# VHH binders against o26223: the designs that were tried, part 124

Target 1, 191 residues: o26223
Amino acid sequence: MKLLWTSQHIKVTVHIDGKVSKMDVLEAIKTRRSIRKYQDREVPEELIDKILDAAMCGPSAVDERPWHFIVVRNREMLEKIPEVHPYGAMVKDAPVAIIVCCDSSLEKIPGFWVQDCSIASQNILLAAHSLGLGAVWTGVYPLEDRVEGIRRLFSIPEHVIPFSVIPLGYPAENPGTRDLFDPDRIHLEKW
Short names: E, the ipSAE of ESMFold2; O, the ipSAE of OpenDDE; V2, 0.75 times the mean of E and O plus 0.25 times the DockQ between their complexes.

## First folded at step 9 (VHH)

Design m4 (framework vhh_8pnl_2; at its last look DockQ between E and O 0.47; V2 from the best seeds 0.00; counts 0 for: grease 26.1 > 24.2)
Fold by ESMFold2-Fast, scan of step 9:
Structure m4 (fold): chain B 191 residues (1-191), chain A 120 residues (1-120)
Amino acid sequence: as target 1 above (191 residues)
Amino acid sequence: QGQLVESGGGLVQPGGSLRLSCADAGSIFSNYDMAWYRQAPGKERELVARITTGGSTDYADFVKGRFTISRDNAKSTLYLQMNSLKPEDTAMYYCAKAPFESYIDYFDYWGQGTRVTVSA
């Protein structure tokens, strides 16, 4: 059992095998916020591996699991992302980014790869938060210019579609908690 | 048009300052993350600054050190203090709710905005 602390004083509990308890999952879901400011600290490879393992455990349509991931640590490459993704300016300040991609050759049912890659992207955000890191989902698909820009920058084949760019790091900001529960959106038995 | 009303724009000399305001007439302001965007002629609409419910701020590189975003929850008002203005800052400025958790910064519809012109 290891207790991990971040600059935000977020405590997480990790078993020897790296698994997080069920109570920590609910807390992670409710307290996760987009983080765009990062400490100048390296993110260990082991944590990235745990995040990607969690990403691949999501459900997918007909279990097609169409996702591929590019892990970017090279500073020059991170600095080029804002050139093709104008709202991804924070990426150049992150120690690492994950690009979530869909390999269309793995698609078994048309169109559901978007949900599959969305699930993988959210799992990356939740896993990062549970491990004491901060991350933000910056959208690529379906904006054609961003898709083609990221494809060219990372030599992504035509049959692979870049879906999202997710910078990660130890958080250097605390955006606070949101209270979003809205009972008017819950309908009992019928609409 | 809409719930948010921008004001405070105008003509200013290079190096000058302006303070933009965005008043929220119809929502629970304190529950929303807020942002300022701008659009110059012939340019894509771009994020200028964000502020979360917790007061955390994020700025585009081209305004860091010159602009300050702030909020007054009691007045339901968002501000953008713009210092050391450059001709490149000339644009229509728009405010928006809840952009901090947005995974996409792409919008088709905006309010009227407030015009900022930086010229000698």
Scores: ipSAE 0.491, ipTM 0.767, lowest interface PAE 1.1, mean pLDDT 84
Fold by ESMFold2, look of step 11:
Structure m4 (fold): chain B 191 residues (1-191), chain A 120 residues (1-120)
Amino acid sequence: as target 1 above (191 residues)
Amino acid sequence: QGQLVESGGGLVQPGGSLRLSCADAGSIFSNYDMAWYRQAPGKERELVARITTGGSTDYADFVKGRFTISRDNAKSTLYLQMNSLKPEDTAMYYCAKAPFESYIDYFDYWGQGTRVTVSA
């Protein structure tokens, strides 16, 4: 159902399938950008829950689902992240960050956890974007100094591998869309 | 290297101004985020400023409002307006496609650079 107001009133809602209009998935993928500047505005817990639900929907090698997530809102902890993770400097300005980790005790087939955690990390970015948030993936693994620094800071046990740090918040910038399609990268039937 | 050509460097007095230009012979400029980097003798290459396809900008802390990055997508040209120059700004300046969507730090697509010298 689509309701249109013909008077001078502001268009209030557009309902599709009984929900407020939501971003098309292809639109989300094409318009998502890394956001490093955030408004001074808290992110509600319910949005973090939706984002983490999305993170856990990804496929994983042999369905091993090796991921764990640390949600960081404590200001003092957020401000310490750049000390051990220089690429994460913007984290100090974010209202919240998510640390994506691999629990190696859940690994069922060696070596695929990187793909598994990458899928979860990308799902976090897309879900955040669809909810009106901005986020950026800052790489931790495989840089050993960053891995150990994050592990120490958050008391992460030795069998758990911090993979990425993803600060997020309501965006205070708009990087714009890029058109990156390159037909020369497409090979039909053979190389 | 590649298709980027920097120009506009030179010798300038402290407090002076320079305008750097970078032309992209590849001509698909509007689809790339762009950046200026610099490298002083004996120092690591560092980001100066970045600008996205949508015009959002990001500056290194040492810029402190003195430099302005801009782009003209119709001319496939990137600019860096440098004001209030200091001796510490003496470096080789490089134009590059910015890795704004990179999840790890890395330099992408470098030119040969243009030299900026600010005499004490």
Scores: ipSAE 0.395, ipTM 0.704, lowest interface PAE 1.8, mean pLDDT 86
Fold by OpenDDE, look of step 11:
Structure m4 (fold): chain B 191 residues (1-191), chain A 120 residues (1-120)
Amino acid sequence: as target 1 above (191 residues)
Amino acid sequence: QGQLVESGGGLVQPGGSLRLSCADAGSIFSNYDMAWYRQAPGKERELVARITTGGSTDYADFVKGRFTISRDNAKSTLYLQMNSLKPEDTAMYYCAKAPFESYIDYFDYWGQGTRVTVSA
């Protein structure tokens, strides 16, 4: 049975009008793009709350839930992030950023916190997209200079590890569509 | 693997202008973030400008509005308009690609470069 994937051009109608259109989970996953340019528009607190709620809904190793979140809206702080995060240039232009951190004291078993925080970070991206926002995952861990830079900038204690910086805002760019499906990466029963 | 080919370099006087081009003969150009790097003699390679698939741009501090990075996806070509050139801009300029939808700023493909010399 040849699954004729009809490339339905999902016209992501970016409704410019603030109506949060409900997006199904598959659509969110398929249409999400990294957004690095934002409108000069504030993100309502209610949307951030929804995003953070989603961030905390993912699984974690033995349900350790080691994640913490720093929500940054202060313009001065947002403008300082690029100084310690070379890939964070867009953060200065975002109305808000979320820093995902791991509290190592919450780990029940070592090492899985990277997966836990990755799940949280991806949920932030998907939730943001589903709510009509643009976001991008800018990697912090495991780059030591970035980890220490963010730690110092935000006075993060030693037992807490900054993992990612995710600027968010209403999108002011359109990266276009992507097709990443590769049947050659699928193996049935055996390699 | 498609080869990036830089062009447009040359000798120019201080205050002059050059337009660099980078032609991509390989993969889907539109799927890559692109950048210009430069390397002066005896110095490390440094980022000059970056442009995303969405058209967002970022510039090094030394650019100060003098350079403009742009792309033509239909032509699979990257550009760097360089105005108000200074002697300190003398370097080999390289075109680079970044992986699609990366959460790390990594450019892993470099062309042969084009030489820019700014001298009176």
Scores: ipSAE 0.278, ipTM 0.663, lowest interface PAE 1.2, mean pLDDT 88
OpenDDE, second read of step 10: ipSAE 0.269; ipTM 0.630
ESMFold2 (binder alone), look of step 11: mean pLDDT 78; pTM 0.794

Design m41 (framework vhh_8pnl_2)
Fold by ESMFold2-Fast, scan of step 9:
Structure m41 (fold): chain B 191 residues (1-191), chain A 120 residues (1-120)
Amino acid sequence: as target 1 above (191 residues)
Amino acid sequence: QGQLVESGGGLVQPGGSLRLSCADAGFTFSNYDMAWYRQAPGKERELVARIYTGGSTDYADFVKGRFTISRDNAKSTLYLQMNSLKPEDTAMYYCAKAPFESYIDYFDYWGQGTRVTVSA
């Protein structure tokens, strides 16, 4: 049964215990915050597999689904990310990071891979939050220096474009909830 | 006039203290992460300290244990308490709004900054 396998088809039998809250989709969307401080605590592989499964379930232009993911747990590699992504200083302190990439060979309609990879990135953030983790999207594309820096650091081939770096872990900060509803941005029937 | 107004800079001797203030006249203060940056003569602008809307803080390694960032949302004011000042802290200091949910490094800088000179 497929239920015995992760998204990588590896059977999971044991994981580190973690308490996760049940939340509905609307609650997850409204309460998700960018988290840049993490507990010194491992994230189980089972949770990463669930996050990546959710990431691949977003809509995609003509269902091209061009996303690929690199999971980084190696401390030395995480510590090198700030060298090529200066706004990613918090990544070195995360237990794990996911790099969202586009395989351009899978692109059917030019340019829509950006929307596809944005959807995958947001799904990672929402899935992490729903599982009791915190994460933050740090932008790579379209900044050419960051794209090439990440490419070199992780041996990414030329036809694959690194899009975002998302560190995640158990949160060590609580930014609180935002109230962002702005009725002036809603137009009925016409502009 | 800028929306963010820095004050509190001056000339101090090594080991001295200063308290910088940044006032937000537009009452948008509580909705933003806030940061202090500095720029020394001939150098790039660098992040000194950051405070999130939820109250958590980050500090550059070169100021840890010496500087304290704080905010007063009721007064729409950001502070930087600077202790044990060194000649290397000599710079123009800027406060900035830093949107917490930004997926790119995008900061608004308003005001002329406030000058800190540590004479050795």
Scores: ipSAE 0.446, ipTM 0.736, lowest interface PAE 1.3, mean pLDDT 84

Design m42 (framework vhh_8pnl_2)
Fold by ESMFold2-Fast, scan of step 9:
Structure m42 (fold): chain B 191 residues (1-191), chain A 120 residues (1-120)
Amino acid sequence: as target 1 above (191 residues)
Amino acid sequence: QGQLVESGGGLVQPGGSLRLSCADAGFTFSSYDMAWYRQAPGKERELVARITTGGRTDYADFVKGRFTISRDNAKSTLYLQMNSLKPEDTAMYYCAKAPFESYIDYFDYWGQGTRVTVSA
């Protein structure tokens, strides 16, 4: 028998059950789109857990990892989000939303929590896409009216800052992929 | 500065056809997903169709099979071919540079609109 024994190191992404994904990392990044229309279908808790696990694996300033997450499945609460976030109308139609927050008590270096929470938000979008879900980042910070509205609606403590609201679900739309590569934005050695 | 200019609207009978055009005077057209929206009297503005920078299309259920969105990046022009028009298609139609990947829906770039009236 001519069997080749090969040891492989992180060649592909794997599914929640350890199976090889059909979508590699570059494909996931290039094909992820903002999804604002969702099927009337529940998202299993196991998928939300996998998404949040991925969110927490991002880099953060001095490894401060200041992120906290609120998982919202309650229909009445989801329906109230557009009242305090005017451009988040799609959230009321989603089966679940994740609110990305910064706990300022975990901040080790001032101001970098914005980058930390941006990284966590993008990881949520990519992880959702890799699992067959659609999601969209709806901005909260730094718009103070949205920050205050979300804080009040979800009883968020004053030392915690709501950063983004990310509705997600099984997609009911397929916008297709974008072709955005622009070589004129790449400078070799110097500007 | 990159103002959108819609044209091609008018009065048609039910079952008729119209082709809407949207010209972008700027040169960022090819970098944007583009969309057609419509607003009927007394109603909210609603998405009709969208097209990505790569030409992939998506349609609202109420126009699927009847409307076709397309783009010409060399001419910086967006089109909406409307077939089998119905009275309920009567609306002001707006072209938009649609930042669908925006994480802040702070503003959209809208055209002035072109009026479509479908009546017997």
Scores: ipSAE 0.492, ipTM 0.777, lowest interface PAE 1.2, mean pLDDT 85
Fold by OpenDDE, second read of step 10:
Formats: sequence, structure tokens, C-alpha cells
Structure m42 (fold): chain B 191 residues (1-191), chain A 120 residues (1-120)
Amino acid sequence: as target 1 above (191 residues)
Amino acid sequence: QGQLVESGGGLVQPGGSLRLSCADAGFTFSSYDMAWYRQAPGKERELVARITTGGRTDYADFVKGRFTISRDNAKSTLYLQMNSLKPEDTAMYYCAKAPFESYIDYFDYWGQGTRVTVSA
């Protein structure tokens, strides 16, 4: 298996005609990278809608679907996020960010909301990538200072838990791809 | 967070060998994937090799078995054994922590680099 560390410029051939070439799911998963630099270009609402649709398509514990999403485009708010999220510096440079939240009142089984919101967050990343956008998962939960910071900033109710902040934009960097397959992590039948 | 300090660069002839070292004065060395990058004059910085916390290694296509990345967690040191060096390997070599896909913390920490020059 050729470790395709091909610095291949994922020429996201953004075909001019807005038709994002169909990326298969395995390609999306394998080629996705965290993107922290963005072009000075707005993300169409249509793309955000598609991303959010994807975010809501994942499974959840007993189908509880506890997730909520705050879509942030306001520049002032985007610029404030780094003040409460020390490693969210790139958010201020993104044209849009999605904050994934859990409504605890929707939980049917305690504790699985973390998995649910993780699935939603990952789907956002994959969908964004498949659409020619770059994104990065910036963790909020379970760090209390970040949770409370985001809560206050966006006036999030106490029963709603901010989980992740995901800035999105057209990528202004290409970190390349890497092979993360590790056969040592695979156990057959038993450990 | 400890400062990364690269060393071991120098002038070598084609076909020669060098061993680069990267010392991390920090206490978190063992917790991070590590990588070597290089930047040639007028070119973009590119990944050379990566080693995970578990010891898994990946190499750029141009390495072709010539380089070996390794780590000593007890010494908080990253190595790059470079054999069969070519003129095109001439570059500044950088060591970095490589938590590229971490959703917790991102450290864009680079050392000063060590210069490798391959010339007849």
C-alpha cells in the first residue's frame, strides 16, 4: 500500500459551474484534513444547509437526536469566540462557524449525547470536505472554561451544552493527506 | 511547552548521510505525533516523515526508503536518519509536533530548523 503522502494538491477543482464533483464516502473520509486557513470568500447558505442536513443524518442513542446547531456569520461574534476559546484563533478568520450543542432535555439515555454530537460534528467535517470546504473541529466540551465561555457568549441555556465549534470556509491551505491505518490496532477475535 | 531544537544539518556530498536530531525540552513529547518538514529555497514547506505516539511511521513519496524517522521518548528526542542524500534534498529541515487532527489543542510550534546542503 503506497503511503500516498502525495502532496497532491487536492485540486479541489471547484468547477466554476458550482457543481461540486461527487466525492465518494471513502474518499471523503480518507482525504479530509483539518483546515485552519480560509479564503476571503463567503460560503453560500445552500452549502451550509447541506452540511447541516448531513449533520442530522447520523445515528444517535435510541434516536434521541439531542443536537442543536448555531450558525454564526456575524463578524463580531466570530471575533469574540477566540476570547473564550484559546485554540480557536482560526474562527475569527472563517466566514462562518457552526456550534454544535446538546439539548440535555432530549436525552433518553444519559451520557450518549457526547457520542451523538461527535457523530454530528464529524458529519459536518466530512460534508464540508465533500463540498470543497475546509473545516476544523475545535473542542469545547468537556473543558469547563470553554463550555461556559461559549455559553455566555451565545446566551445558551443551562440545559443546553455547547460541544464543538467548527469554523468553515473555502480552504486557503493544503495540508496534504496521510495514511492513518495501523494494523497494530486491529485484533482478530480476541485481544 | 518546550522549545524544539533541531540539529545535525550540514554540507554533504551526494550519496552521503546525515542524522538530524530534534530535542524537545517540554514534558509532553511522548504525547504527540512528531514530524519532520523541509523547505527548500523558493519552495513551500513539505512533510518529510511522521511518527505517531505509537511508533507508526509515514514517509513522503520522495523519501523512497532513504530516510528513517524515529523517536526516543525517554530523551524527548526525534531523529531523522538520512541516507543516500541527493541535491534535491537541500533544504531547511524543521521538527514539529504534529497533532494535525487534534480537536483539543493545536500547537504550531516550529524550531529554528537545521540546514541540509547536498552538493558535489
Scores: ipSAE 0.045, ipTM 0.395, lowest interface PAE 4.3, mean pLDDT 86

Design m43 (framework vhh_8pnl_2)
Fold by ESMFold2-Fast, scan of step 9:
Structure m43 (fold): chain B 191 residues (1-191), chain A 120 residues (1-120)
Amino acid sequence: as target 1 above (191 residues)
Amino acid sequence: QGQLVESGGGLVQPGGSLRLSCADAGFTFSNYDMAWYRQAPGKERELVARITYGGNTDYADFVKGRFTISRDNAKSTLYLQMNSLKPEDTAMYYCAKAPFESYIDYFDYWGQGTRVTVSA
C-alpha cells in the first residue's frame, strides 16, 4: 500500500504454551536458548515445582544428590543480586530466580558436587524451556567474590555453596536456534 | 587475525556525543555476539550494551535511552553511539566477542580499549 501509517492498532500475539510442552527431548535440547528478557507476568508455583522435580532427577556422583534450591520471588532481593553478581543485571527484571546450591554435608566423594550441580542447573533450563518459560544460567561458583556475595545476601550457611543463579520467566525475546553440529570433533576408534 | 581495534574515543563536554567503532581484523565477526564494556578508574569492568549476531540488543540501565549499539557485518565493525554524555560515563571502553550461551558472563576476546573523558 502507498500509505505508511493508519489509525489501526497493532496487536501482538502470544506463544501457545501447549506447543512448547509437546516437544520431544532432542528438540528441547536443540531449541533451548539463554533468555535474559522476561514478560511482566507471574510464573505459577506449579511450574516451579515441576522444574525443581526435574532438577532433582539428574544423575549425581555415588547418588549423593547434594543440591538444595532457593526460590526467590521477592523483588527487593532480586534487585540486590546484580550488586554481588555484576553480569547478572537481567535477574532484577525476572519474576523469579532459582539459586542452585550444594550442601557439602551430603557430599560422598570430594569435588564431584560441581558436576552434580551443573546437571541440576541444565535440567532447570531444559524443564523451563519445555514449559514455555525462558531462563539463563548465570555462573557463581568458582568465582569467590560471587560465591560470598550470594551467600551473604541469602543467609546461606558456610557448609552450603551457591553454585548458580537462574532467573526465569515467560520470554520477551526469541533469539532463534543454532546449528552447532561439528563432525570434526568426533573421532572414530581413536584420536 | 581475530584482533579487535576500538576507536572514536576522546574528550567531550557534558551533554556531548561520541561514536565509538570496533573493527574485527578477522573474518568471523558475523558469527559472534558482540558487546561494549567500560572500566572507570579504580572500578571493575561493567557491561554497557550487547548485540547478538541476529541484531537483538540489550542495554545497561545507566545508558538506556542515551546509547545505541549497532553492527555492520559487511564491514566487520561494531558501533556505540553515545548521546547526552555525563561525567560518570568517563571510562576506557572495550569491545568484546560475547558468547551469549555462556553460563559464566565474561568475554574471551577483548580489544585494547578507547578512552572517553567527559569533563567541563
Scores: ipSAE 0.415, ipTM 0.738, lowest interface PAE 1.2, mean pLDDT 84

Design m44 (framework vhh_8pnl_2)
Fold by ESMFold2-Fast, scan of step 9:
Structure m44 (fold): chain B 191 residues (1-191), chain A 120 residues (1-120)
Amino acid sequence: as target 1 above (191 residues)
Amino acid sequence: QGQLVESGGGLVQPGGSLRLSCADAGFTFSNYDMAWYRQAPGKERELVARINTAGSTDYADFVKGRFTISRDNAKSTLYLQMNSLKPEDTAMYYCAKAPFESYIDYFDYWGQGTRVTVSA
């Protein structure tokens, strides 16, 4: 017998209006793409609530759940983000952005909050995609200038660390899917 | 040490045209989003155009309507058709594998680039 290490050709429907049909978890993971162009269309608060609920459901080190979220809809504030995050230019054109933060006072194990906030960030991307939205993770931590800039812009206390800025909206682009399966990165029994 | 090799640059008059090429010797070209960047004398590097694996394109405002990015997956080659060239387009042009799925804006460039000079 032969072991087949192939990517699945999963049928995913994306409508002309940018709305994605209901999909299973594996489809969501495989078809999610970073989206940097958004329709001029509001994202309902109910969808943001669902996304943040999903973000908080990820695992965390010893269940420390150190994440806090800032939801930014104010256009003037969104337009200031590129000033402290130079490659976050797409944020100014997004209807909403979520800033993922770590409250260091909730940290129980040194350093694992980075993994915790990474999980929360990815869950935001997947949840947004599953709801017909597009999003992109723009990195803040560990770039000190960006951490300090975002902290000042949003009055974030010193014991709280801004981790990522995630603009989201209804997609105005379709990057297509990627075939990234690489069997050379899989080792059986030993390196 | 460049995996990508740029070519096609040269000296042209304002209003002229050039076609840049970027050859990828690797067998994974079709799996990557690709981009053209440029660096003008005394300026920082800037994105000119991107093309994803499905052929969808994105352009910087300053080249929109004048430049066309395209790819040939069978030849593992990226192209930039540059029309209506202006003196402001004078720069070293680099191709890169575009980090569309990067959560950080770190760009690596391949090869030495190809020089474009627009001058009367």
Scores: ipSAE 0.415, ipTM 0.725, lowest interface PAE 1.3, mean pLDDT 84

Design m45 (framework vhh_8pnl_2)
Fold by ESMFold2-Fast, scan of step 9:
Structure m45 (fold): chain B 191 residues (1-191), chain A 120 residues (1-120)
Amino acid sequence: as target 1 above (191 residues)
Amino acid sequence: QGQLVESGGGLVQPGGSLRLSCADAGFTFSNYDMAWYRQAPGKERELVARITTSGTTDYADFVKGRFTISRDNAKSTLYLQMNSLKPEDTAMYYCAKAPFESYIDYFDYWGQGTRVTVSA
């Protein structure tokens, strides 16, 4: 993995059998599913760059933008993640994983970094889906054993908190979509 | 909503086979991703296999090639076909409604379990 790279982030597209189609935002949100099976196929660094750009574009409390990201492609390191994060085999089978972290030294308002890192994590999932990839959010914070395990494995400084581990790749499964609209959860004017 | 009921466990010799079943009495089976977990005494529950609403499957490495998860939506039943059983497979096996979109890997919709014992 490169230490530094940049890219031009103009397009949201989906590749289907070599064809390119545009996925609108509502369709992307409604059809995104967690993907835990990946093709044995590398994800281009250009796509990772686009995903990370999207991750940084969410709203942030007082615009503190506390996130840092670790991109893991090394097979040996990916194989060690299940040892400290018991969610299992799918991480070792992914071509790449992104670890979303909070640099607490960038925090301007106490506690809102959790929302900021959640927004970044969801943007990674949506951006991956829009680019024809699959991903899954595996929780780290606030499970202290997972936080410390990931910190030790990736040499993360004490003032930085690992928040989520997101393996991603070209999907080798196609889960159906969910129909989750529940009007009983909508209250007009007052509770 | 109903409850999950596991069955099909028993005593079997090494190399033997068992088929576990899990029936959902709640009538919404086809809307849920489903999973099999197992737990030996004094140990935490561990994921064995998952199946999505569309039939996509995922397995723990220790059962790949030996176990097959499947579902029958018309019967609201989940199955686990267990072949080439080993003493290490001895555990209580639990059916769970799998929150496959969970960003934390827990399940709180469990059945009572069915016991599998693999010994001579």
Scores: ipSAE 0.447, ipTM 0.755, lowest interface PAE 1.1, mean pLDDT 85

Design m46 (framework vhh_7nfr_2)
Fold by OpenDDE, second read of step 10:
Structure m46 (fold): chain B 191 residues (1-191), chain A 121 residues (1-121)
Amino acid sequence: as target 1 above (191 residues)
Amino acid sequence: QVQLQESGGGLVQPGGSLRLSCAASGFTFSNYDMSWVRQAPGEGREWVSRISTSGGSTDYADSVKGRFTIARDNVKNTLYLLMDSLKSDDTAVYYCAKAPFESYIDYFDYWGQGTQVTVSS
């Protein structure tokens, strides 16, 4: 198959960290890894904007779009997150974190907000990865202690539920690739 | 960690030749297609050439076809670009680029710091 490399000016936006900003969706999905080590390097606001744009492009139940996002860059606040989130130790080392929240007042059908916020969270991870950043999904909901801890720390209203904390940064590790395909999990027409 | 380090750039006159090298580490070099891309000042990055894992298949941009030759040494984990009949419009930073595992995708997941090639009389 002659890869017709059409002279398409592949505007490969080369990020300084050597990661390509343009991935197709399958590549982004397949190569994404949780990144918990970050460079001492700031993440440009433009990248965060792109990530948040992606976060808001996912589907939601009856288009309810219940998500809100807290962007945290303050070092003191980042350092406090691990105090209320035992598995969020890496957050203190990240230049930025996004807290995904649900505004329950926007929920149209009960319970689907979890799916909506999950989709948003995953889109953040994929977008980050595609932009040459590393990120990790640290779960907040449904663990009450974490939910309340994050709520108090960021003065989140009662009707808003913190769902996930996602630290982001230029990666300082490369965990490698995984093959997670399992044909035993695929059923044709019937279980 | 994936590392790519380009070398061999320099100043040459039109019609001259250069040989670029890229030292690869942190991944199984022989399992991935490799490419050269370049970026001139003020312009976007342009794909230059690609070589298959075994080196059995090569491809070139029209702008360099017949003048450039891509090669690889899988034992040395090194990618090469032989540039002949250089032109002023070949002036750019040249980057070694790693292809993703997926064979049919025209993007790269890693590239080096680049090496400057300047063609001037």
Scores: ipSAE 0.000, ipTM 0.242, lowest interface PAE 13.9, mean pLDDT 86
Fold by ESMFold2-Fast, scan of step 9:
Structure m46 (fold): chain B 191 residues (1-191), chain A 121 residues (1-121)
Amino acid sequence: as target 1 above (191 residues)
Amino acid sequence: QVQLQESGGGLVQPGGSLRLSCAASGFTFSNYDMSWVRQAPGEGREWVSRISTSGGSTDYADSVKGRFTIARDNVKNTLYLLMDSLKSDDTAVYYCAKAPFESYIDYFDYWGQGTQVTVSS
């Protein structure tokens, strides 16, 4: 099945290893997949900066923007993440990981920081994909053991809550695409 | 109504081979990543393997890597686990699970009763 809402009026230019690829916003959203296998290649600092810039452009409750980010490139630290996050085993093989955190001192309305950090996490995944990288969101919050483990491992202060760990790199797998459009989940005017 | 029906288990000697099958119905099989999960008597659940929608990406637990192969047939709506060089520690009930690669938390839903694999000398 072809998607009825594919838009071609917006184009994004992506630079991948000196090559130029074009992807519209809808294509980026629809073709992004979780990537857990990475090439043994360093991710340039400029690409990480672009990803984090995009992450901070998401909406937040009352514009509180409570997110802070830890960029982890140290191999010894990446290798310790699976010890406190059992399903984060792929992180040790990634060239870099981003830890998305909430600084509770920036919170203006209780509880909405979870949505704010979810938006930032998804923007990281989309930005990485648009730049020719692969990434995966591995959940930390609200699993208390993982929250405490990550906080301790990275010396995160008590007023800051680790939300997600996102390893990323140049992809070494291609999981393909999905057709998930379900019109039965769309209700016009009323339920 | 999602249904996953496992088959192909049995008794096998150490070093032997088995092929497990999982027949899927009630959803568009080709749109979902699939996994095998096992549970040995008296132990917790252990994830074994996962396969992407197209079969272009697979992953394996360290305990089975190099011995097991996960495969899928999207025309037949069937998931497979090809088990080679079976060991006593592989004795377990094997469950097929609709386990999306896009989950940001690694949790699997179980459907059906599973299929028993017993590796005995």
Scores: ipSAE 0.467, ipTM 0.712, lowest interface PAE 1.5, mean pLDDT 86

